# Ledger of designs, part 7: VHH binders against Integrator complex subunit 15 (IntS15)

Target 1, 373 residues: Integrator complex subunit 15 (IntS15), of Drosophila melanogaster (Fruit fly) (q9vpf9)
Amino acid sequence: MSMSIDSNKLLLRKGDMKLDNYPTCAVEALTRLETLIASRNKQNMVMQIISEFIFLERTPKDGDVRKSQALPISQMNLFQEFQLIIALIEYFSRPGRDATRNAIFLSLFGSHLTPQRSKLLSRLISTAVSGSVAPLLSSAGTWMQQVGCKTPLSLEVAQNIVSDFISYSRKTPEQLKQLPMVGPHFAANFMVAVADLYLNEQRSPTLNPPPDALLDTITEWMMENPTLCQASQQPLVLPAGAIAMPFTTPLAGLLRWVVLAPLVSNRSAYSNLHLSLLRALQQLVSSGESTALPSQDLMQIVKSLQSYCARLAESKTDPQADAAYQKCMERFAQAVQIALSSNCITNQIQLLCLLESLPPHKLMKIVIEAHKK

## First folded at step 1 (VHH)

Design c09 (framework vhh_4orz_3)
Fold by ESMFold2-Fast, scan of step 1:
Structure c09 (fold): chain B 373 residues (1-373), chain A 122 residues (1-122)
Amino acid sequence: as target 1 above (373 residues)
Amino acid sequence: EVQLVESGGGLVQAGGSLRLFCAASGFTFSTYWMAWLRQAPGKRREWVALISSGGSTDYADSVKDRFTISRDNAKNTVSLQMNSLKPEDTAIYFCAADYSRPLYTSGDYLYWGQGTQVTVSS
C-alpha cells in the first residue's frame, strides 16, 4: 500500500503544471485527473484542467463588440493535435482501472464537446480501430452509450469510421473483421449508429441502402456471433454524478434494415442478416431479456411500411412492387411472431391493431389471429 | 449572441398546472441538448429534465410522471409541462443548453437562461 501512498505524494497540483511543454502538460493533467475524478466536489476543477492543459482551450474574447458567446477555441496546431492523439493512445493502453479510464474518457469527450474535440475524438477512435487498442475502444463504447448511440455526436463517429474503412472498400475491410473481438461493446454501439443512418425515413426522404462493404461487414459479424447484440447491455462504470443512459441494442435498427431492404435491394446478405437476427432475438428471449425488441420500434417499422404503401397508391405502381412488399411482410411476420410469443410486449393490442392496418399478408394474418386472444 | 429566454412562470395553487417555455437564439438549436433545472430558496440548483437533439427525454425522480419536457425545432423552443404541482416545486426554473449530453446533473451546462419564478401555494 506504500506504492499507492508514494504515488499520491508525487501527484502534481494544478498550479504546478506548465503550458509551455506540450504534450507533457497533457500527460501530467491526465495523471492528475486520476485522483480528482473520484471526488464529487471537484467536477469544475476537472473540466478546467481538461480545457486548459489537454485541449489548450480559451474562452473567446471580442475587443470591438460584446463578448463572443461561441464555444471555447482550441489553440492547438496540427502537430500538437497529433501529439495529443499519440499521448491518449499511450495513456488508455496502460494497465489500470477500467472505471477510471471510462470516467476520464467521458470527461474529455462528453460535456462541452466542441467541434475541435469532436474532430480529435473521431481521429482517436479511427486510430484505435486500426491499432486494435482494446481499452480505448471499450471506453469509446461506454461513451457512445452514455451520449446516446443515435445522437449527432455518435453518428459523426460512425460516419467517420465508414469514411475511413468502408467507403473505398469492395469487400469487408480487414481492420474491421476483428473489431467485435477487440471491442465488442464499441462494435455493438457502432451497429446501432449505422443502422440509424441507412434505410430510415426519419433521416432521409429516400430509403438509402448502406454501402455493400458495410452490409457485408455487419452480416459477417452477426453470422459469426449473434450475441454481439447483447454487448450493448454491458454494465457501465460512470463518474460520480453522471446520469445513466438507457441501454440500446442494434437489434431493432438492423431488423428495420432487413424488413425494408426488399424495397430497394436484392442482395443475399440481407437474408443471412435476417436469419442471424431471428437467432439473436430467440436467444435474448430465451435468456429472459424482455427489452430485446420494444413494441415502439416494431410500430415504427409498421409506419414506414404504411408510408411506402401510401406513396405507391398515389403514384403509378410497378407489378414487382407487390412481390417486394410480400418479402418485407414475410420477414416482419417471423420477427413479430418471436416477439409476441415471449410475452414481452406491453402494448400488444395497439401493435396488433397497427399490423392489421397493413395490406394483407398470409403469414402476418396467422400471427395476428394467434395473438388476438 | 446566444440567448435563452424563459417564460410561463407564475403563481399556481397546489394540484394545478403550468407550462414553461424557453426561446433559444444564436446557436443551431436542433443539434443541442436542452435541460431544465430549478433552484428553491436557500437550496442548491437541482436538475429537473433533459431532452436530446433527437427527442429522447430523462427526468429527476421527484418529477417523473408529473412533468413532460418537449421541443419544437422549427420554433427553436423547449417547453416543460408541469402537472400536479406541489408546494415543494416552488423555485426559479432555468433553461440550459449544451452541445453534447451533460455528464452531470449539477451546473456544467454551456449556456444558461436568466430563470423564471414558479410559486405553488398550499
Scores: ipSAE 0.000, ipTM 0.230, lowest interface PAE 16.1, mean pLDDT 79

Design c10 (framework vhh_4orz_3)
Fold by ESMFold2-Fast, scan of step 1:
Formats: sequence, structure tokens, C-alpha cells
Structure c10 (fold): chain B 373 residues (1-373), chain A 122 residues (1-122)
Amino acid sequence: as target 1 above (373 residues)
Amino acid sequence: EVQLVESGGGLVQAGGSLRLFCAASGFTFSSYAMAWLRQAPGKRREWVALIWSGGSTDYADSVKDRFTISRDNAKNTVSLQMNSLKPEDTAIYFCTTDLEYYGSGSFYKDYWGQGTQVTVSS
């Protein structure tokens, strides 16, 4: 008859669900969400079903302190959380449309993560890595791209993977070594996130330096799977009216990290990673790939070095700071040489002018001179 | 309800400057990226500038070195400083957030405000 009839039909479906047999109600909810997620006008209903039947959340009662700012309280015990992780792994392992699974994953863990959902997401992804659950890792990778690979949400996921698989391990686990094969999209987005995590946190006294095992793992990934660094990520189905914007490639993110790393630490593991990135870049440009390292990303590295040089001018007391800058410029000049030799760099004149604005470096001068008109 | 309110537009001569503002409410502003988009008459919406939650910025090639995006997390505002304006910059300017965006570089239409008109004469 009208929208009220459609709404009543959905309310009857919701009213038929029971909380008395967990995790059955969560599995039933996931199935019903497949139909509802296709309708943009039903997003509030989707979120209510997720909160009530999947995460067992309740809104605080009237009169509770800070009622307007209170987060929904999860009623799940530890066993129910385990049951939900198993149910989600089973659900995301089923054959089906990638777009539907990805939309459901985003609805479960998207724009607002309570501490409870955040901990569950971390355990879910770690379980998926351990079990090589490719479809779930694919949805997780898409989720990282959809929420942004450099956002706090993605950085927390990256930090959790480092903690769970790298920080306390003498040897990289086999599942983590195979991650580029099992979940390439997740591995690529993880590298973008972790590079930004440690690049930004190197300015923070509260985060320890990245473990050598992390750098070694990424180096191995790059040596075995250089195509992970390509500018192309998995295509996203954009809705009508959505607009695409540029993003940082894994190669660009990792290169920025290794180029700037000498400013905070001088470790051989960074040099090994840098060489693997130069090898990957050389292979990509030799194959005609022009999008792996855009001029915009190179210009952002210049701006980061300019900021450092401005701060260095304020502090003239550390003789090791000059050595650090020289190491940064050495690594940067090597990457710039390969990129410019591809003849695919746009705005080359502007890039060369920006490079000339940096304090002189012997190799960089040679590179600049070789590419002047 | 997510609400975005743009302001600061107006008429300006080529080579002039304008500063746009976006007041945001209904979400945890400091946790999300903010972007400016524009739509010229008869054209599709075009991305202009992006500021990530951590403060990193990205710009469209057509506006780089002329426009600067910034944010104030204490006031839940994002600003766009537009210098050296050209007639081609004439458009309605919208702000948006990554609540509905698809990938680190895309946004969904439903979270755009009403916009603020910028007209550059020459």
C-alpha cells in the first residue's frame, strides 16, 4: 500500500527473532541483513539488528549517568564472543557476492567501534590470519580501504597484527608469510597502515620503534610479491553520486617510511626494506607501470624533508642529525632516479624545483642535473 | 543526525582569496577525514581537498599550491583557504566526511551539506 506496510513487514521479521539461543540469533541476523543491506533507506534497521542480535548490545536505561553520551553495553560473555567469532568466520567463508559480504563487514565494524566491537574485530582478523581465511581477509582489506588505511581504525588493526604475530616471535609465522597470497588486498592495506603508524608514532614518545621482525616480514613480502606495491587496489563498487579521490599506494607509503626512518633510527633492517622497494619499483617501471609512484607522492616526501630541515635549523647541536639527513637523501635520490628514468612522471619541472629547494646532497644533485631539460 | 553546514562563499575577482568554513555535528569529528568537493554549473561533482584524521592533506592537481585545507577538532570545523582564484574555480563548494566513503579516496553523496557558492569573475 505504502512505505508503512513495508516497514511493518520488516518489524515483523525483527520481532520473530529470539535471543534465547546464541549464536543462532546472530547467524539468522546475518542472513536477514543480506536482503536489508541492498536498501539504503533501511540502514537504521540494519544497525539495530546488528546491535541487538549480533553484539547483544543494550542502550543504558533512563536515569543512567551520562545517558546522552553512554555507549551501548554489550551483554556478551567471553564464551559468546568466541561463538560469534566462529559464526562470523563461517559466514564470511560462504560463497556469495563480494559486495554484499563487504557491505555487511562495514556495517558490523564501520564508522563507530565501541571498545567491545574493536576487541572482537581484532580477535576476528587475527583468527582469520591464523586460519588463512581468505574471504574474510578480503572483506577486512576492503573494510580498511573503505574506512581509510591511515585512519585510527586501520592503524589499530595494523598495531594488533604487529602485536599478535611479530613483536614476540623469533621467526615469522608461516600464515603471516603466506598472507600476500591468501589476502593480498589486506596485506597491501596493512602495509599502508603500518608505514603511517610508525612514521607518525616516531614523533610520539609512547610507541616503541617498529620490531626488526616487522621490517624483515615486509621485506620478504616485497621480494616475493612485488606487485603488492602497485597503485591499483581492488576495485570498489561506488554508488551513484560517489566521487573517487587519490590514495597512497603501498609502494609510496613504504618508501616515505624508509626514506624518513634515519631521522629517528639507523637500523640495517630499513636498508634491506629500502632495497626491496627499489627492486619492486624498477620491475614495475620496466613493465610500463606508471602509477606505482606518482609525482604527488614524491612531492609529499620533499615536503616532509623540508619540515625536518626547518626544525633542524632551530637545533644546531646534534652532529648525527646531518648524517641522518644525508642518509634520507641518499635513499630518496635512488628512488627518484628510478621514477624519473621511467619518463612517466607528471609535473617533472615542479618536482625538480622542489628537490632543488632542499639542502644540497651529492647524489640528488646528479639526479636533478640528469633530468633537467 | 550527521549535519554539515558550509559558509564563507561569495563573489571575488580573479586573483583574489576566499576562506570557506564547514561546521560539523552528529559524529566524532576528530576520528574522521574531511573533504571539500565542488560542482560547477552543468558539471559532475569534483574532489578538491582532503584532510585525514591525523592532519595529513591531499589536493586535486587543479588547486594544489593555491588552496590549503585545515581542521579545528576543538570546534568541529574544517576550513578551505583559497588563494589565486581563477574563473574555473566558480562552483558550489561542499564539505563531506568519510562516514560513507568507499576507499581512502572516495566519498558517498548522502553526507554532503547544502554547499556555499563561490563565483570568480574575470
Scores: ipSAE 0.000, ipTM 0.247, lowest interface PAE 14.9, mean pLDDT 76

Design c11 (framework vhh_4orz_3)
Fold by ESMFold2-Fast, scan of step 1:
Structure c11 (fold): chain B 373 residues (1-373), chain A 124 residues (1-124)
Amino acid sequence: as target 1 above (373 residues)
Amino acid sequence: EVQLVESGGGLVQAGGSLRLFCAASGFTFSSYAMAWLRQAPGKRREWVALITSGGSTDYADSVKDRFTISRDNAKNTVSLQMNSLKPEDTAIYFCAKGSPLDFLEYLRSGFDYWGQGTQVTVSS
């Protein structure tokens, strides 16, 4: 094994990756990485060395022994980062198998990225969104699911998309509006991540709403295609040996937005998003999909409403007289009714018990009683 | 047509501070990202700081907690506040303009105009 590693390292040195032809040498390294991925023999150390070379994270030293726990440090200047991003876009746009592209992407951008590599990944993905680079967005979507859509890495990608296309754009670019057509899996996973950033008590006790343009964009996506919520059930092309990750949908996160929105916002977009989510839930039974909503996600919405009701009690306000709470419960009851009727909830009994602990709401009480067998 | 004029450089002792200025003309300043880059004698140009048209900033790791980039769209100026200067910061500092906010266009165009630069010398 050490002889095999030494042989491959010698091939890299013999081919001499000269910095003055960057990023051509990085493209050559990508080709070598692709060849190794096609091999049945795992050469994880060689692939890691190639990856570090592509990102200029370590200066090559003949016969140098690796510092086993050292994190890679990028030596790239701004222009080399630009050159690499363009080279990666061109590389991933080449004809090839989806499984191979996904394997290369996961080899370059794993679950334990340095801050510099993570920043480059975010820039790469934003550029791919802007350029409608479907193959790269497909691989990014697979990556996001493999690392987890709510992990710090995925959330950073989502925050950078919001910054680039929402917060600092004069208007939402046409490319972002078309994202669900170009990369539906990535768009769905982006919605999972971005939904976690706003109207979430676990991130802020004040329930910060999303930026208006972001809410409007997601609402438009969902109104045009409610089945976008089912993108996690699309056939995924995973690399050989990849562990199947649990599928997640944006339904639970967006439902939390819609249910909790009356507590902080009067925008009509939430009503449109609510109707789209109800349609998405209804489509689940029609399509025969077995995607269940984890009861834990719905129970988190209950807990947020409990926190709100505790604040109402402190303010001497009756929840049944509070217009915001009544609106929250009305939307929640409608969604729960459809989800229960469509067999979309994984543990119905625990959820119904928690819903009973909330201050009474007429429609919710009817829903609970109808399904409390 | 496009002109970028850097100023504010000079000789300073290690641990000192300097503020660099870049006066821009010949383009719609508020629409472009602006950057500061530097070049030591015999070495490649190195990115230092970036500010987008919207005001978002980014810094090279070597300067991140010491330098602050800012802009004044009313005066068509970008500034670089340099604190806790080190001998390694000795270089000619250049102001550069970028592309408008479309990220793909920004990457394709890069920084397409360089000024004459302003010399910063940090003594031991």
Scores: ipSAE 0.013, ipTM 0.243, lowest interface PAE 8.4, mean pLDDT 78

Design c12 (framework vhh_4orz_3)
Fold by ESMFold2-Fast, scan of step 1:
Structure c12 (fold): chain B 373 residues (1-373), chain A 125 residues (1-125)
Amino acid sequence: as target 1 above (373 residues)
Amino acid sequence: EVQLVESGGGLVQAGGSLRLFCAASGFTFSSYYMAWLRQAPGKRREWVALITSGGSTDYADSVKDRFTISRDNAKNTVSLQMNSLKPEDTAIYFCAVDSPTYYDYIWGSYRFDYWGQGTQVTVSS
């Protein structure tokens, strides 16, 4: 259906704006972006307005003509940063269309952030968690999915939440405990990010172990909100001709984390998390929901265990005598049993073949044999 | 622009006292919450004490009744008086500024956004 374009909105230009009393110029810029963001041919103007009037970014002018590609330097002092955070919280708290808020958030905090914008983003999101600012958290959740939940940016946001609300807090605040109710999309993407943060070789649990309070908080989230763990990481609407990329679910990411945890830690908090994940998985399978734990995610767990067993072989350690491997396989076998009972797992034969390639484990052998045709 | 410079650290025997200072510049000091954090060798950074813009204080359980945080808005300084020091108090102590928002004030949550370089405190047995 054809819609009339508001030509007066398309006449707005960067030159019509004044750099005036902060944060007034930032607030006015946000309002003007509501009109400009709807037009694809104004994207460069949107980015210039954001840089100049919201983040007060400036390029070096004198003495170095060749540094035109240098990242803009923010001219904001600490008080102006504080004013911007307040202005953004107020702006995203106003009634409006979700699509407009999400587009503005993505334009403010795109995939290539300066250190200054990264720091402001982290503080903004932590403030939104503290204040239960649902519309801002919804936009942040969409942003995490668009930039990728396992990217360095998303991992940095997750680490900042852990630092602000868990590591440096006397106790987990009620606002964080309520996060799945206030911002379910952000909570789901945060769980994907945090699981990957503590699993990666660069952020291994042996190098940077997670606080027990983090594990306990996620366990409580899963117990109270089991449907949260099935949240799709794919965009709700794909452009015509776009190929849907397979994304992990919170359940898949958390399960991988908890299954591999015995390789570096024997803490009881992981066992409690594991049981909450098995309960959630069982409820999803019982409801006919088979997409919550895709076979490719289970296959990635097999690959991780194969790598661990190769390391054991180098040290001449028998996997059947290794307590850590036995605990990993016990947790994994329990999850596989529930997943396979759904009868909707694609590539089941390939998964079973991969599972059989692992050093023998009594429970896993029983599970494999039970699901052969 | 924001600068925090810690001082007053040193070597002290168990049961002794030290006073740490943080000189702040580049912002309206009186409007901000100030905090002390510490990081012991091989351990994670932990929050120690907080003072609000209004002068209200809060402390970690491990230092409660032993440490006192205070501020001098005229001199843009925050200080930490540490009494009855224990070997487990050995750490690098950091000064941090919290930029409270309206929501932080309402909900009582804090973020520590800027740290100084730290000052070493060593407590011998």
Scores: ipSAE 0.000, ipTM 0.112, lowest interface PAE 21.7, mean pLDDT 76

Design d01 (framework vhh_3k1k_2)
Fold by ESMFold2-Fast, scan of step 1:
Structure d01 (fold): chain B 373 residues (1-373), chain A 121 residues (1-121)
Amino acid sequence: as target 1 above (373 residues)
Amino acid sequence: QVQLVESGGALVQPGGSLRLSCAASGFTFSSYAMRWYRQAPGKEREWVAGISGSGGSTSYEDSVKGRFTISRDDARNTVYLQMNSLKPEDTAVYYCAKDLYSGYDWGFDYWGQGTQVTVSS
């Protein structure tokens, strides 16, 4: 039962696949990819060539000019892109094993992500959200974890969801409201990505703030699904050439975002999100969940606030900047109190020392004193 | 040990009704969303319905929307699926599931053994 020769024959027959019956030929190629994965014979080269065929990617050939190594260029028109998206939705909805589905998804979008594949991935995921396609959203969630939830790949997916469903909506679409129930893993990883996206964007004065509808949507998700906040974001597999990013939980990412939000915004939507996160944290702590809010993430919030205070010391004093800092510290102190009350925080002494290094705040001082020794 | 025990499956006529129950133990039931899935012979498990931990939000697959109702009783640690206007296409083994929302095991669901629903004349 050697699959090496058979797999090589599949590779050699790439040119024989029918292009005039697209997307049927792409579905046939997906079936061949599935067979290769199921064979337990890992031939990365064969899988790569099959995926290139699915996306109609070709290396440019020029009879008159010999060029250096070039990345494959996709030859799909807009209609073929639409046909492929529909075909992938149908394919991923078929009977099969989750592990196989996830491996196929990673093979298509993991290690050889061209700009066109990135665009198609975002459109595919938005279509799956719109249609509540649970199997595909499950694979997408796993993919975000595998490539890293805070990588450019995951941030682009998050930005596309915000653009497609939130930026121009009067209220949250029903499909998006139900996303935590249909695709919980994807929803959790989306929250990690969007928190990092807007936390970094908030540091740039030329970029627009997140829509209130986004903050309201996440607030509703947290109120209805508090356990969603505790998902692990450690990647299992990274694409070739990717820089490893620190992992974080949805609760840690969202909390960092709302604690630092007063530095750039005074909107009430952030206060509502903050309260929903405190409620979720309290419920998770009461349930004995120790991984909900890692101490390293709390320490990173301290470092961000230290950097802000250092910049203020180099500039002229601004009364509004002090008010912003006080609001950050109020939100942070409330979260720290709940986290430390669980008695499950590692490196508590180091965390308390870092908290003491911040400029004084009345509530934070009370919290620190309550948890010494 | 997380344990989910489904019951209520039976043979029913097309257009009939059936209520499935899932008794949960080994975790804080009220803190977790619960879901129903089904699997017909030779097919992968298909998501059917979901209910949030608070019970305030429910969601359904399009083919069962308007016919099935998911509910929960946190005092009894039980989730229910009320199935009305049953069709032959609803014939499957029905499973309840709890998602693991934390730690390394994210993406692995806890499933029960299932309960058989047959819709035939």
Scores: ipSAE 0.000, ipTM 0.278, lowest interface PAE 16.4, mean pLDDT 75

Design d02 (framework vhh_3k1k_2)
Fold by ESMFold2-Fast, scan of step 1:
Structure d02 (fold): chain B 373 residues (1-373), chain A 122 residues (1-122)
Amino acid sequence: as target 1 above (373 residues)
Amino acid sequence: QVQLVESGGALVQPGGSLRLSCAASGFTFSDYAMRWYRQAPGKEREWVAGISWSGGSTSYEDSVKGRFTISRDDARNTVYLQMNSLKPEDTAVYYCAAGEYYSLSDYPFDYWGQGTQVTVSS
């Protein structure tokens, strides 16, 4: 008896799909993709072909190994992009399983996006944020975690959210303020991405400074939801297959950003964000959480400050007289004081030695002395 | 609850060996391909090794071929990465991932672990 599954039974060539009623044909293709994902015979190549049809993409020429690795080229016009965005919003809003929606999202938006798919993804997510489309935001959050929250893909999403809601918002700031309630997983991963985006300015020389409204929004999120990115303290309803955010990773990213901010900005919005992060860190410590706090992120702050002090030395500027350095050290010392009080810092001796290598600062010296053995 | 937990990361000197483990729970482990990724400070996450859901196929990034070996134990729901002839350039946080493909793919993974630190230094 033959037990072979006919894996070609559902194989559809793009030439066999009609596009004259777009986006209806794309919705039909999404339904077929859902059926394949729900089946035990997961045909990843067929799912790829269906996704290429949904985005109206042409296949690279065969017979060239380099070209067989090239990403498809989208033939969508602006109107078709809008039609697809609306269709996807409606499709993801249908009742169904989170695992299925997440798998469909991942099939559509992989780790290697064409410029057109990247642009469409950003527009789709911005539309979902403005419309509070919880199922789609949940899938987007899962996608960011799976591709990595600090990768160019996630940073591009974060940058476009910032641009869309600050410069050309179609909704009031209230929609963005509710994001932790509507899409907590997306909000957490967005904060990780946006902190890294602004810390790595040199990778994006055209990047504008973060708007005060963004800093104020994150501050409000952290004040209202200090455990937002700490799954061990606040259970999040996560889609099947999503990993819990490391409870210190968003906090660590935001903290690194705000401590180093005085090197480029003296805006009060950063001070407010810093206070909200200290509160969140204190709450973690007070809860008796035994998971080690991210000493690597604290050590990276030291290395950044060492690099800054080396530049000051080139200009013969005393770090102890530099206002930017003093403010960084003040914020850093406050964070280190709370972190060390947890007794959960890995490589504490190495961290203390690195901190002592920095030009002296009164509060930091007191913190170091208090935690020497 | 779906969970991937990496372990085995340590500080080792160049030329040393280390075995990483990734324990999986909350999903049907035997249905998924398993992969290892790494991320060095200031660098993008890169794929290191993959093993098919059946264990019949493995794939490696060029810089680790001949030095690293991926394997799986479906009875224990665990994937392993045996690292030999370690170099300073191998210093990174190593992540375990579960998905449909075992080789480098344009599609992201279904599940990710939280990582384990490997430091290669004299």
Scores: ipSAE 0.000, ipTM 0.082, lowest interface PAE 26.0, mean pLDDT 76

Design d03 (framework vhh_3k1k_2)
Fold by ESMFold2-Fast, scan of step 1:
Structure d03 (fold): chain B 373 residues (1-373), chain A 122 residues (1-122)
Amino acid sequence: as target 1 above (373 residues)
Amino acid sequence: QVQLVESGGALVQPGGSLRLSCAASGFTVSSYSMRWYRQAPGKEREWVAGISSSGGYTSYEDSVKGRFTISRDDARNTVYLQMNSLKPEDTAVYYCARDFGYLSGEYYFDYWGQGTQVTVSS
C-alpha cells in the first residue's frame, strides 16, 4: 500500500521518541528501504524520511537554520553511532543482490551528505577496511563512482583512509595489503581519489605531501594486482542539465600524478610507482585493452606541462635544462610509447601535435617520430 | 540467531596434530574477517590466527607460524584451524571470533564462541 508523506513522517517522529531498541529499529527501517527499492516505487521523499530515521535525524525547526539551507539535524550520541556502524556492517553482509545493496548505500549517504553522516561514513568504511567486509566495501566503491571519485565527498573518504591506516605507519600497512582482493572496486576508486587529492602541480606548495607509505602501498597493489586498474566503472547517471566529464581510469589518474610529481618532489617512491604503472599498462595493452589510457587524459598531462613551461619562461629558465621538466618528460614518453603501440588511441594526430608543442625532449621526440607515420 | 560453535579440541601428545572447526550460524563468514584466539589457565586471551573475508590474506602469531594454518569453507560457513607439531605450551581453550574491525582507535569483537579445549600432554 501507498502511504502519504505526512502520515509516514508522523509515524517516524513518534517512533523516534522511543528508540529503546536501537539499533534494531534502524535495521527494520533498512528492510523497509530494501522493499521500496525492490518494488521500484520511486518515492524519493519516503526513502529520505526512512533514511533520516535510521540516522536519528529531525527536520529543522524555527531558529535552527534558515529554510533555504535546511539540513537534517542528527540526534545520535556516540554510542548510538557505534551501534549503527555495527548494524550496517551486519546488514550489508547479508546475502542479496549487489544492485539492491548499492541502491541502499546511495540512499543512506547520497550525493549531499550532512556533516554527521559524512563522519559516520568515514568511520564505517575504515571499520570495513579493518574487518575486510567485502560487500560493504563493494557498495562503498560503487558509491564513490556514483558521487564522483574526484568530488569532495570521495576525497574526504580517501583522506580518512590515509589518516587512519597510512599517516602514522612506518611500513606498508598490513590491513591494506588485502584490500585489492577484498574490495577491488573500492581500492581502484580510492586510487583515483588519492591521485587527485595529492596532484598539487597547480595547488599551494604548502599542501601536505603524500606519505611514502601511501606511494609504497599503491605500488605493491599495482605489482600484485595489475588488473586492478582496468576500467570496470559503470556510466554515471547524470542529473538534468549536467555535462558529462571525460571518463577517467585509475591508471590515467595515477599516471598523471607520477608524471607531474617531479614538479614538486623527486622522491624515489614515485619512480617505483611509475615503473609499476608502466608494467600494468603494458599488460593491459598486450591483452588487447585499448581503453587503458584514453587520449583525453594524455592531452590533459600535456596541458599541465605547457602551464609549467610558461612559468619557466617567465623566470627565463630553459625547459631543456630544467631537471624537473626532464624527469616529467622521461616518464611521460615511456607511458605514451606503450599507449601508442596499441594503435587504438582516438585523435592520435591531435595528441601527437600537442606533444610536439612541448619543449623538445630526446625520448619524447623519438616516440613522436615513431608514431607520426 | 547469531552463533559461533567451536569443535575438534582433544588431548594430544606433543608433536601431534588437531584440526579445529568453527561453525557459524546467523551470518556469512565470507563477509567478515575471522580470528582464532586462545586462553591458557591463569593467562589473558591471546590472538592466534586470522583470515580475511576474501580468504586471500592470512596472519599468525609468531609462536605458531609454520605450524598452524587457518582456512575457510564458504559452502559450509565454517572456519578451520589446522594445528601441527603441537607443543605443551599450545594447551589452551581455543575461541573463534568475528572481527568487527577498527573503530576510533579500538578493535571490536561482537560474536565469540564458547571455546574448545586443547590439551597437549603425555
Scores: ipSAE 0.000, ipTM 0.129, lowest interface PAE 20.7, mean pLDDT 75

